# Designs tried in a protein design chat: VH-VL binders against q04399r243to374. Part 1

All scores and structures are predictions.

Target 1, 132 residues: q04399r243to374
Amino acid sequence: LINGKSSDGETIKIGFNTEYLLLRIVNSGMSGTQVFHLDGFQLIVLEADGIMIKPFIVQTINLAVGQRYTILVKLKSDTSFIRMINGCNKMMGYITKQWWFYKEGAHLDLPKNPNDVSIEHLPGFTKAELYR
Unless a header shows other numbers, all headers, positions and changes below count from the first letter of the chain; Kabat numbers aren't used for antibody chains.
F, E and O are the ipSAE of ESMFold2-Fast, ESMFold2 and OpenDDE, as the mean of both directions, binder to target and target to binder. V2 is 0.75 times the mean of E and O plus 0.25 times the DockQ between their complexes.
Where letters were taken out, [cut] stands.

## First folded at step 1 (VH-VL)

Design D01 (framework fv_diridavumab)
Fold by ESMFold2-Fast, scan of step 1:
Order: structure tokens, then sequence, then C-alpha cells
Structure D01 (fold): chain C 132 residues (1-132), chain A 120 residues (1-120), chain B 111 residues (1-111)
């Protein structure tokens, strides 16, 4: 649950006084491992595959088909934009999709040429056993 | 209440691999992350990596990526660390340690350690 | 070189007070909680302080921690010969080489 907004397209608006994001990340595909990452933020994992767990911190999450996590992210008070990376492994390589979270009321001026990110270079990235 | 026990001491040749185990008891093993931390003689501790057993997800320190593999057997309550392409500088005490709440911020319980000596 | 800098040694007499510093950067101490570990001769490290200034059960209140900016300090009062040990700070590093990092260690000698 991302502050009630959808992820349709490349940008997601969040409330201007949002201090935490609660995200439910699911690999709903029928094949392929997915990767999830937020630039500059740690991901606090609260729930895995329907199991409530003791909170733990990672920078990147790998999701096999059907896996899901509930993640809490603490925002800095001066944060206006957050880059979210979602990647998936296809038979012939990785496909990445980028979303930008931006606070309501911020001056929206996204970087003209955002840096490309190799999925395998994301902090804490781990390939699933299926793809080794 | 929580106890971590590493496997016995090892003496290995350069170029070989070593696999050490950590058996956890006393706590809710599957709710925590288990890390491996080594300490060479006369030096400070160095984090190698850790695993969240319920996910099978491991994270490695950059220095050890490509040489270390950390795995878990939840049924046996055991975490393993395999270090390959051993060099003399890998001679150290190897500890397993538990994250409080799996946060990755500090280690609340440590095993007593096991020695790995690399010599020809 | 250690990412977190500690003085290599410190000494004081029984009953006195000592402080041990730990210096880092914004990507580690500046943005994360600091922990401290005590390692007595021949033993595994033991958690002494977590979350900058909190003590686990069983750690006496003569041990204290604090953090300011990119530095942290461990304070020990009423020194006893049993405190003679190596002390290490530790924290998460959020940079590209993210992972847990320890300080180089400080050997406390109680003379």
Amino acid sequence: as target 1 above (132 residues)
Amino acid sequence: EVQLVESGAEVKKPGSSVKVSCKASGGTFSSYAISWVRQAPGQGPEWMGGIIPIFGTAKYAPKFQGRVTITADDFAGTVYMELSSLRSEDTAMYYCARDLYGSGEYFDYWGKGTTVTVSS
Amino acid sequence: QSVLTQPPSVSAAPGQKVTISCSGSSSNIGNNYVSWYQQLPGTAPKLLIYDNNKRPSGIPDRFSGSKSGTSATLGITGLQTGDEANYYCGTWDSSLSAGYVFGGGTKLTVL
C-alpha cells in the first residue's frame, strides 16, 4: 500500500507529508525472477509470503514467481523524488522498469537522462537459483 | 537461551575450499538473519555476509563476492558458509552471529568461533 | 584500512573513566545506528551497546554510548581490570559497497 496511489506509468505521486511508504511487492508473473530496489533507501521487510516476520533490512529484494513481501521504507524529510527500480528476468536477459515517486506539491522536474542501472549492479542483488 | 555453535577447526591447503556450519538453538531460528564474521589473528572483525533462512536470500560483502556462498537448512536449524580459492590471508577465526530482529544493524548473539588455517 | 576509525589503544587506572571514539561518514554512522562490541582475550565479541546508546540485558550502566553527526563514542566509568579488552564500533554502510562494517578496534589497558 503506496499512500493510496497507483503505479500506472513512470511516476507515482505521494502525500507531501509522507514519512513512510508501505509497499506490497508481488511477483505475479508466471515465469521469471523479479528484483525490487529504491535508490538511496533501505527496505525494511515486515512480511514474507504471508508470514509475519521480525523486521529486517535489505537494499534489494529478489522475488521468484509467486513470492511476495511487505516492505516499510522511511523517507527523509527533505526527499522530493525517489527512484524505484523493478527488474524481471526474461529468457534472453533482464528487462528493467523505472518508477519515480514524487511528493505532492514538489516541483516536478525529473532528470532528463537518468542513469541506466544494470540489475546485477544493484546493492544486494542476488540471482535466483533458477537462473544459475 | 539462544546458542550458536560452529563446526570444528579446519586445516586447508591454498586453492582449496572450506565449508563451515553454524547450528542455532534456543530461539526462533527462522525469524532471524545469520551472518558470518571472520577475524584474522591480531586484526578486527570483518563481516562476510549473511542469510535470511526463511527466504534463502543471502547477501555478501563486496570483498567476498564470488568466493563465498552462504546457505541454510531450516529443517536442520543450520546455516553453512563455504569459502573457495583459499589463500593464506583467509587464516582466521570464523564466527556466526545473529541479527536482532534481522535488522542487519547489530549482532546480539555470537558463536564461540571456529579456526580455519590455510597453509601448505 | 577500516572504514570506521578508532584510536588503536587507550589506558586508564582502575576506578577511572575512559572514552573511545569512532569516526565514519554520512553513508555509515551519519545515517545509521551504531553498535559497540567488547572482546575479552580468547573470546568472541559480545554486544555491549546497540542503537547508539542502548544496553542489552546484563550490561552494567557504567557503559554508555552516544552519537553526534558522523562520530560515536563509548564511555566506560568505574574501570575494572575485567574491562581490559578490545572494543569495536560497528554500523551499516549504505554506500555502493553496502554491508556491515566494523571499526579497527581499540585495545583498553587497565593499569
Scores: ipSAE 0.000, ipTM 0.504, lowest interface PAE 15.1, mean pLDDT 74

Design D02 (framework fv_diridavumab)
Fold by ESMFold2-Fast, scan of step 1:
Structure D02 (fold): chain C 132 residues (1-132), chain A 119 residues (1-119), chain B 111 residues (1-111)
Amino acid sequence: as target 1 above (132 residues)
Amino acid sequence: EVQLVESGAEVKKPGSSVKVSCKASGGTFSSYAISWVRQAPGQGPEWMGGIIPIFGTANYAQKFQGRVTITADDFAGTVYMELSSLRSEDTAMYYCARELWSGDYFDYWGKGTTVTVSS
Amino acid sequence: QSVLTQPPSVSAAPGQKVTISCSGSSSNIGNNYVSWYQQLPGTAPKLLIYDNNKRPSGIPDRFSGSKSGTSATLGITGLQTGDEANYYCGTWDSSLSAGYVFGGGTKLTVL
């Protein structure tokens, strides 16, 4: 689950030997498109709205209200942490949010202040998707 | 054995476009991704982007977004790279290179296509 | 500019050993596998090392790789005149401008 949390803020622990990360993501908001991105990783889309599809690869996913996807991510053996970026049009009451997946046993040194990131500059984003 | 055969040398004027092809033979194209990597004279290699032919999905380096298009004809076993709005800085050797689906390294390379952009 | 830093040249005599360094940051070498490529004059690059320290079939054990923190090294022992080439490190960059990045290259001269 992408909304999982640890007591150390917005971090999600994964197993030490994890080679593949399977994520289910959903836009459960009342309005507006959400954006999902894993910094430095490709997203392999396996399901759309509960239906298995021919797999395809993207860097960023845009989710309209009520859309859901099942995504597979291949991790590198020496990956200690992965930054997840989730964002939405700020005018609709949503903001860009950053999360970290970290492998069990890793020392995670996160910034004291949150890093700001613009979803408008993520690979695969277009302005039309933000405002429509 | 895998062989990647690239199209012939090109000489282009600034502002034009070039389309380079890479034909795979000897291997199963659908099990791998193909990337494009260029190398300017006297410089190191620079990754431009790649495509997974069976999905038709392409990823591009940020520097080339809006100018590069990578496409695949899976039936013909051929991948294309089109670069538009050519500048003198685009003068380089252009390689196609095969990578495993995960994209961690390039195991086979084409011999390269020379593209010269001159006024 | 090259994202990964390599020395521009190294030299040694036949039979000797050389080490070529490759320095990056936490977003590339620090978090990802490192590969090394050999480029002989007039030819395309050839994969020498992948996954930090593994050799493809056909690459002799004179070539080795290692990684520590944000740096990687390529080791070549028992130097031969045929090893004279440019050597490039490469890896993925996990920053927001994510993509594959190469080092600036090191020219090896066997004297």
Scores: ipSAE 0.000, ipTM 0.506, lowest interface PAE 16.5, mean pLDDT 75

Design D03 (framework fv_diridavumab; at its last look DockQ between E and O 0.05; V2 from the best seeds 0.00; counts 0 for: pae O 9.3 > 2, off the site)
Fold by ESMFold2, look of step 2:
Parts: C-alpha cells; structure tokens; sequence
Structure D03 (fold): chain C 132 residues (1-132), chain A 120 residues (1-120), chain B 111 residues (1-111)
C-alpha cells in the first residue's frame, strides 16, 4: 500500500515552483521487499532507518520490511511530471504500481504503462540492501 | 553562466599518480554534479566518475574503481580527480563536466580539458 | 566495442538531412534517457539533446532526437558546413556495476 492506497495510477500534485522533493519512504508491510524508483531522477539518500548518514546517490532503492529512507530529489526545471515506480516482491516476482507526481498547472496527459515495467531491470536495481 | 576550468597539463611517469583540479567560475559549486570524463587520442569520451560537491557523494565507473578518487573542497569551489598507478593507456584529455541535476543523465557544461601524458 | 553502437561516419550535402543512430540494450537506452553531444574539431563536447528529445537553450530546432526500444536517433536537417563534427550518444548503463557510457562516435562530413 502507498499511503493506505493499493490503487495503480494515482497522482500527487506538487507546486509549480518546486525545486526539490523531500520524500520519507517506509516499508510498513508485514512481509515483502519494496522497490522504489522515480523515472529519470536520482535519489539522494540522506537518512537510513531514522539516522542521518553520509549521503549517497542511487537510482533505485530496495527496502526490507521496516526499513525507512529519507530521500532528496532535485527536480529538473522543465519537468511537468514524474513517474514513480513501486515494486513489491511476492512469491513469484514483483507486483508493480505506477504513481505520478505532477506540477500544479500542468495540462499534459500523463503517460501510463501499467504492468509494463520490469522491476529487476530498473536502473541501479539490486537485491542486496543499500544500507545495512 | 557557470564555466569550468581544469588545472594545467601534466606529464607523469608510469606507476605515479596525477591529481587534476576543476574550478567553477563563481568560485563555488551549487548542488549540481561534477563528472570527470577522459578522451584518449582518436577515441570517444569515457566517464570516470562523478561527485555532488555539496553532499560529498562520489561514484566511480567500475573500470577505475580502486584507482580513481574524486573529492570536493566546497570552501575552495574545487573538485579534484586523482588517478593512481598510471599507465601509458591513461594518456588522454581529461574534462570536468557539469550535470545540472545529476551525473547519470546529461552533461550540459564542459571544461576545455587538460592533457595528462604518461611516459617514461 | 562501445556499449552503444554508432555508425563510424555519415555524410550529406549542405541543406540536406542526416540521421545518426545509436544502438544499445535494455540495460541502457531501453531503461534510461539518452543524450547527444557534438564535438567540433579541437573543442570539448557540447550538449545537443537531453532526455531523449529535448534541446537545451541555444540549440536550433533543426537538431532533433528520438528513442524507440533500445535505439536512439539524432536528426539534423538543413545541414551546414559548421555541423561537421563528431557526434556521441550517451546514457546510463545499469548492467555491470553501473556507469555512464558514450557511443564510439559518428563523424559527420558535409560535402
């Protein structure tokens, strides 16, 4: 679930003049590893499990149950929308969801390819934990 | 607009190290990324690694892992690249390049480059 | 032996159109945004195209980019003698321990 929603294709509005996103993500599930990715953006990891760390940069994050990260994302000045890819590892592979961040005032049709994303081929994907 | 200036050309012996600097025109970096890219004579560019100076986070191409160190001195507005255990194959033009958003997408500002020559 | 494959050269007359291909794989072009760079003789590379098809300020619209599957294409219309240069594609490759990769380059000759 993302913020209590299991729906695919949800959208999140952000301010027109926003330069950065600060995201606090947590795998609050009972089981299953969660994968998090923002298409075309890199994730600057500032905190792991509630502890400020020496920042590192990755393209895709793998979270075990109970793991938390604080992520900073620098937005491109010409970005109207950002596709968020979330994958949940189940017995036979990954169940995927796509959500969208979009800037206030955007009139663009949001692109969507449900169930078209291969989690294991996302840029920077690893099965190993990024921070122990 | 931001301009990048590399340190002067160097001639080095095999087995030694070289440290090249890159300065921004304003004397400071912002929260954008700086990469080092080299280009041997007659060949295409080759990414060596990059850093986001404000965070101090560096990433390296696997080919150079263990031989290259990229650091930033945010006070001096300078990024350094040090390449150790030099070989003749390291003779190339070395560029610093800016990634406005990161060092994974695109490099929108390039320095003019500096030559490192490795010969005995 | 570049990870990204480009033709070594292309040529066309002034005023004509040319395309330059860049072939990759699912670990790079297939999953990441592509950029294109122009390198005039004796100069540093210059960004022409980013995010597959976007132009930075100051790049004329006769330069265009596109991507389909694991391949990308740079298009140049209205060729001028000043376009004679090497052109490189670039993108992130996630296959090994990851890294940014450039194509081997394409020399454009305007005859």
Amino acid sequence: as target 1 above (132 residues)
Amino acid sequence: EVQLVESGAEVKKPGSSVKVSCKASGGTFSDYAISWVRQAPGQGPEWMGGIIPIFGTANYAQKFQGRVTITADDFAGTVYMELSSLRSEDTAMYYCARGEYDFWSAFDIWGKGTTVTVSS
Amino acid sequence: QSVLTQPPSVSAAPGQKVTISCSGSSSNIGNDYVSWYQQLPGTAPKLLIYDNNKRPSGIPDRFSGSKSGTSATLGITGLQTGDEANYYCGTWDSSLSAGYVFGGGTKLTVL
Scores: ipSAE 0.007, ipTM 0.629, lowest interface PAE 8.2, mean pLDDT 80
Fold by ESMFold2-Fast, scan of step 1:
Structure D03 (fold): chain C 132 residues (1-132), chain A 120 residues (1-120), chain B 111 residues (1-111)
Amino acid sequence: as target 1 above (132 residues)
Amino acid sequence: EVQLVESGAEVKKPGSSVKVSCKASGGTFSDYAISWVRQAPGQGPEWMGGIIPIFGTANYAQKFQGRVTITADDFAGTVYMELSSLRSEDTAMYYCARGEYDFWSAFDIWGKGTTVTVSS
Amino acid sequence: QSVLTQPPSVSAAPGQKVTISCSGSSSNIGNDYVSWYQQLPGTAPKLLIYDNNKRPSGIPDRFSGSKSGTSATLGITGLQTGDEANYYCGTWDSSLSAGYVFGGGTKLTVL
């Protein structure tokens, strides 16, 4: 759950400041460790379980049940959206959810069906990344 | 590139307070943390605390907890450090310094320093 | 009362190599990156090394850093008169009195 929303393969418009995106993530499940990753970005961890910590940079965060983190993401000047990967291990393997955070003021002409989105609609991404 | 410009020298009496400013020139504080580091004559540097202006969150060294307050006016591009209940041992050069991504791991840009003298 | 221990002084001749040590504990050097600062008389400290062994742009490769366990070392080769300065190590301390800590400093004299 990121910014109070959970989604599977959707493009979402969320306002964020010009230079940074602040995300609050939590593993609200009853079992299974969650994996969190933002494609092409480093994660700056600011808070763990509601308490401020010395910030540190990671590529990926693993969240045990009930853990929560506040993370800061520094945006690039050409960032129009961010693709998020949130996976959860289960008895049958990993289940991965994909989200897209849309930069406020950016204009993207996206097809109605996420599976019809092409590389040309999302500069900086490969076709494999759009459908993973 | 950004430079850090500190306010002018201060002479204060014991028991008073001092407020020093640090202004970003040629940039903003939106992607930095700003720390305050002091250095008494002939001694090494001592970290007092710092702030991440975009969050308004300050962290203080235990020695200064309760006496130091660090605030940011992000709109004005200025960070302040106020030290209260001044003693002669607070006589020092006071620097502001920038931390980028891992806000508290290294300080790459420093102000030129502001002298604060506490005398009777 | 520095939590990071450095030798108070070190000296060598021009062209020689020196190393400056910085000793801490598991709550500081043992669990976080080390930085090194050069301070010439009358100036603010200048960052020489960050993340244990990386140099900022403009710092010559004569300066190097390393870390092992709870100790860090600054190496300076090809010593020059302009290298005479105080050198400080620094890192984050994760103990109950959490914060950034500096070493006591080492005065380098080039004879």
Scores: ipSAE 0.005, ipTM 0.538, lowest interface PAE 14.1, mean pLDDT 74
Fold by OpenDDE, look of step 2:
Structure D03 (fold): chain C 132 residues (1-132), chain A 120 residues (1-120), chain B 111 residues (1-111)
Amino acid sequence: as target 1 above (132 residues)
Amino acid sequence: EVQLVESGAEVKKPGSSVKVSCKASGGTFSDYAISWVRQAPGQGPEWMGGIIPIFGTANYAQKFQGRVTITADDFAGTVYMELSSLRSEDTAMYYCARGEYDFWSAFDIWGKGTTVTVSS
Amino acid sequence: QSVLTQPPSVSAAPGQKVTISCSGSSSNIGNDYVSWYQQLPGTAPKLLIYDNNKRPSGIPDRFSGSKSGTSATLGITGLQTGDEANYYCGTWDSSLSAGYVFGGGTKLTVL
């Protein structure tokens, strides 16, 4: 579930002049590690479990149950939309879902849900974190 | 030490449903993944789906999506597989198997199998 | 027809070495651990190799596994008559139709 929705291919509108996204992500599930990725963007982690930390950059982030992160994403000047990839680790069968951020006023020409992505193929995703 | 004990053979009519059980003997499923794998006569094994009992989350092969339901009863230490809308092609040996190594990558313990025969 | 391709049969004399290949793709063998199973007639499959090249307890070291790219290989040295069985490779496939997949199987005949 993303923001209470289990659907795939949802959209989230962002401001036209948005230069940075500040995302607060939390795994509020009962079980399972969640995987978060923005296609083509680096994730700057600023906060972990409510504590400000020395910022570090990752391409893909894993959230254990109850885990929280604050992530900063610098948008490119020509960014009109961002594909968000979310899913579960191997324990949950690598279920993969996709959402899109899109800038207000931008031509909504989002690609149809592609079948070319899986959690375990995400950049920076480590399989070692997936097991017991 | 742990053994997987499956329910007895089933003979079913086309269109009916079958529910096979897999019970852990000598232990519990804990956080292992339990998969159901069937094998038709003269063919190789085919993964149907699986569940991690402690989480209650099941995964299914696309081929069986919507027709198979895998559930777990932790108190009973039992995992179930229900297959509906049976057809003759569903005639097979049905195994439950435990994934200890890498969960969904290797099955180290197998039941003896449950024969399901579908015939009119 | 199987996602993973194996030779339908191999044969060798006792004491000889045999290899069984398993060919897949980047969505399965290329990205996940391969397991091998031995199935004797009338029995359930038995795990021989996991994590590409690891042996469970009780499996003799004359059984070995390896993986390179999108292919895996099972090696059996010192072939014994009791090794006559069907052998299957298996791994997780990460396509959108995610699931565990088996090879078509290889019948090993000990001459």
Scores: ipSAE 0.011, ipTM 0.637, lowest interface PAE 9.3, mean pLDDT 88
ESMFold2 (binder alone), look of step 2: mean pLDDT 90; pTM 0.932

Design D04 (framework fv_diridavumab)
Fold by ESMFold2-Fast, scan of step 1:
Structure D04 (fold): chain C 132 residues (1-132), chain A 121 residues (1-121), chain B 111 residues (1-111)
Amino acid sequence: as target 1 above (132 residues)
Amino acid sequence: EVQLVESGAEVKKPGSSVKVSCKASGGTFSSYAISWVRQAPGQGPEWMGGIIPIFGTANYAQKFQGRVTITADDFAGTVYMELSSLRSEDTAMYYCARDTYDSSGYEFDYWGKGTTVTVSS
Amino acid sequence: QSVLTQPPSVSAAPGQKVTISCSGSSSNIGNNYVSWYQQLPGTAPKLLIYDNNKRPSGIPDRFSGSKSGTSATLGITGLQTGDEANYYCGTWDSSLSAGYVFGGGTKLTVL
């Protein structure tokens, strides 16, 4: 049960009383796989490719070209911000990008220059997805 | 304070079904997942499946797919596990256990005391 | 058979240190966080360690966890008679239907 969100560059604001974050993620690229992860959170998968499925829990999602998932994330009462990690497959491996979700009223104490995270070190990632 | 209260012991005949309940109290019922874990005499625990009450749908271990059904009644604050086509090998202690599904890994932080199910002919 | 392998038993004297191993594969321990559970005779399991090496509130520092590759270990120092129990590791297994798996268990005897 999500109540609003907005974006501001590399940060996305969510309502102060948001208990659940509902995300629709899509690999709209023409080639290469994508990886999606929320640091410190489990991803509850509700839909795959537009079809409702029995919910299951993963820590990281791999998206082939054209794949899409609807995921639900339960926020902790003490959550001020969440780091979102997205990786895109390239010839020499993955290029990783980061975004931040933050609750209204929270101080943005985000690292000024956050280090990139290796996709292969994300919880639940498999080697086969990195190389194929 | 979180409590998981399971229904009483059951003695069932082979081929029948058993339905065990787990009533959750303390904290918001919808804020966590409930799993069912069984333990046969002298053996380790075995995960059967779990439910996130706000969705009303459940995930099951491959071994139990087709025989187990897990449901939730949000009004009663209760989760049920029904196991069908019972065999003597289903004689075990059945636990419900809570997982805060927003954690970075799966962990069961609170457990019911267990319900003994005996399948006898 | 359990998917995660633990030694069936371990024993040590009071005050000693013991380690319990848990061996899996890349699809479970190698890729996911490990939890450890203590089960005293006649009781339900109790969470001892989560996220490989973290302790819930109330669990003493004598208990520690670690993970390396496809194996995890539970360490117990300053053994007490009250530590006699079965110990189980647990984690997700990605090779199954995103299911949780437990180790076969290790019985700790403190003599």
Scores: ipSAE 0.006, ipTM 0.537, lowest interface PAE 10.8, mean pLDDT 76

Design D05 (framework fv_diridavumab)
Fold by ESMFold2-Fast, scan of step 1:
Structure D05 (fold): chain C 132 residues (1-132), chain A 121 residues (1-121), chain B 111 residues (1-111)
Amino acid sequence: as target 1 above (132 residues)
Amino acid sequence: EVQLVESGAEVKKPGSSVKVSCKASGGTFSDYAISWVRQAPGQGPEWMGGIIPIFGTANYAQKFQGRVTITADDFAGTVYMELSSLRSEDTAMYYCARESYDILTGYFDYWGKGTTVTVSS
Amino acid sequence: QSVLTQPPSVSAAPGQKVTISCSGSSSNIGNDYVSWYQQLPGTAPKLLIYDNNKRPSGIPDRFSGSKSGTSATLGITGLQTGDEANYYCGTWDSSLSAGYVFGGGTKLTVL
């Protein structure tokens, strides 16, 4: 339950458990593809477009306009931070935004140079989807 | 009917720290990000950083990295911004603002009234 | 200096129309939606336009926005004395590690 939908952006809704993070991601945009990645974590896809599917594991999700997924992320006891990377295709290029998750009581020091990641170099990224 | 209520004006000495608070009401606090934006006298707004309270995730503008810390107390519905090693150039109005739509691509739909911070010797 | 360039001032008479430009680059306006904020003297900025051309509830239709390439424009028609304010454009900039950037501002004087 984080932020509302935009015509151009992802909306993330979260259900927490001590051992898991349940994410609902959606590309509510009208004109571009979206890329979603959690650095160092695998994404277990449970639903696609509101329909239960056989679970499968991906490293990066490419979201066409209107697509949505329900994703399970397993958290280890030693996980204190997670880098969330979002990429949006906007016309002639793309925008990469980075955000950090922290467990309550964990350190809030950001890792050095978090902006050195290009979405084109993310595991499982599909560049062709940025130009559709 | 979202309201962002900021703490009162501060006068600080160079080298000290200041901590400004922003209490959110009228909406689901955890459903949006809160950013801090400052405005020096006669100048335009400057984004300092933001936080996603439900994650405890904070991100900072490069200019302020190492001097600014943004934290959230979800239970109290309050976000804090602490700026250390104050200089006279930090004299400004400090606003908290809610980022609407998507936490990754939003805009600022509601603003606090601002907290004046004056740094003088 | 500001990352986004606006004219420092603009003026027009009541009932007339005015346009305020905002110029950026491919890393900001060229890559993301533009918002516009109105700041009346002594007040916090107020969201006026979002997603290039959309208005929040309560904003009259005499305010409009547009975007072309790496530039955006705010249009105001039927000018009223209450429109006298500073106007700022804003957008996300990929070159600033997910940082938000504002224009330098335009002071609108209603003569």
Scores: ipSAE 0.007, ipTM 0.517, lowest interface PAE 14.2, mean pLDDT 74

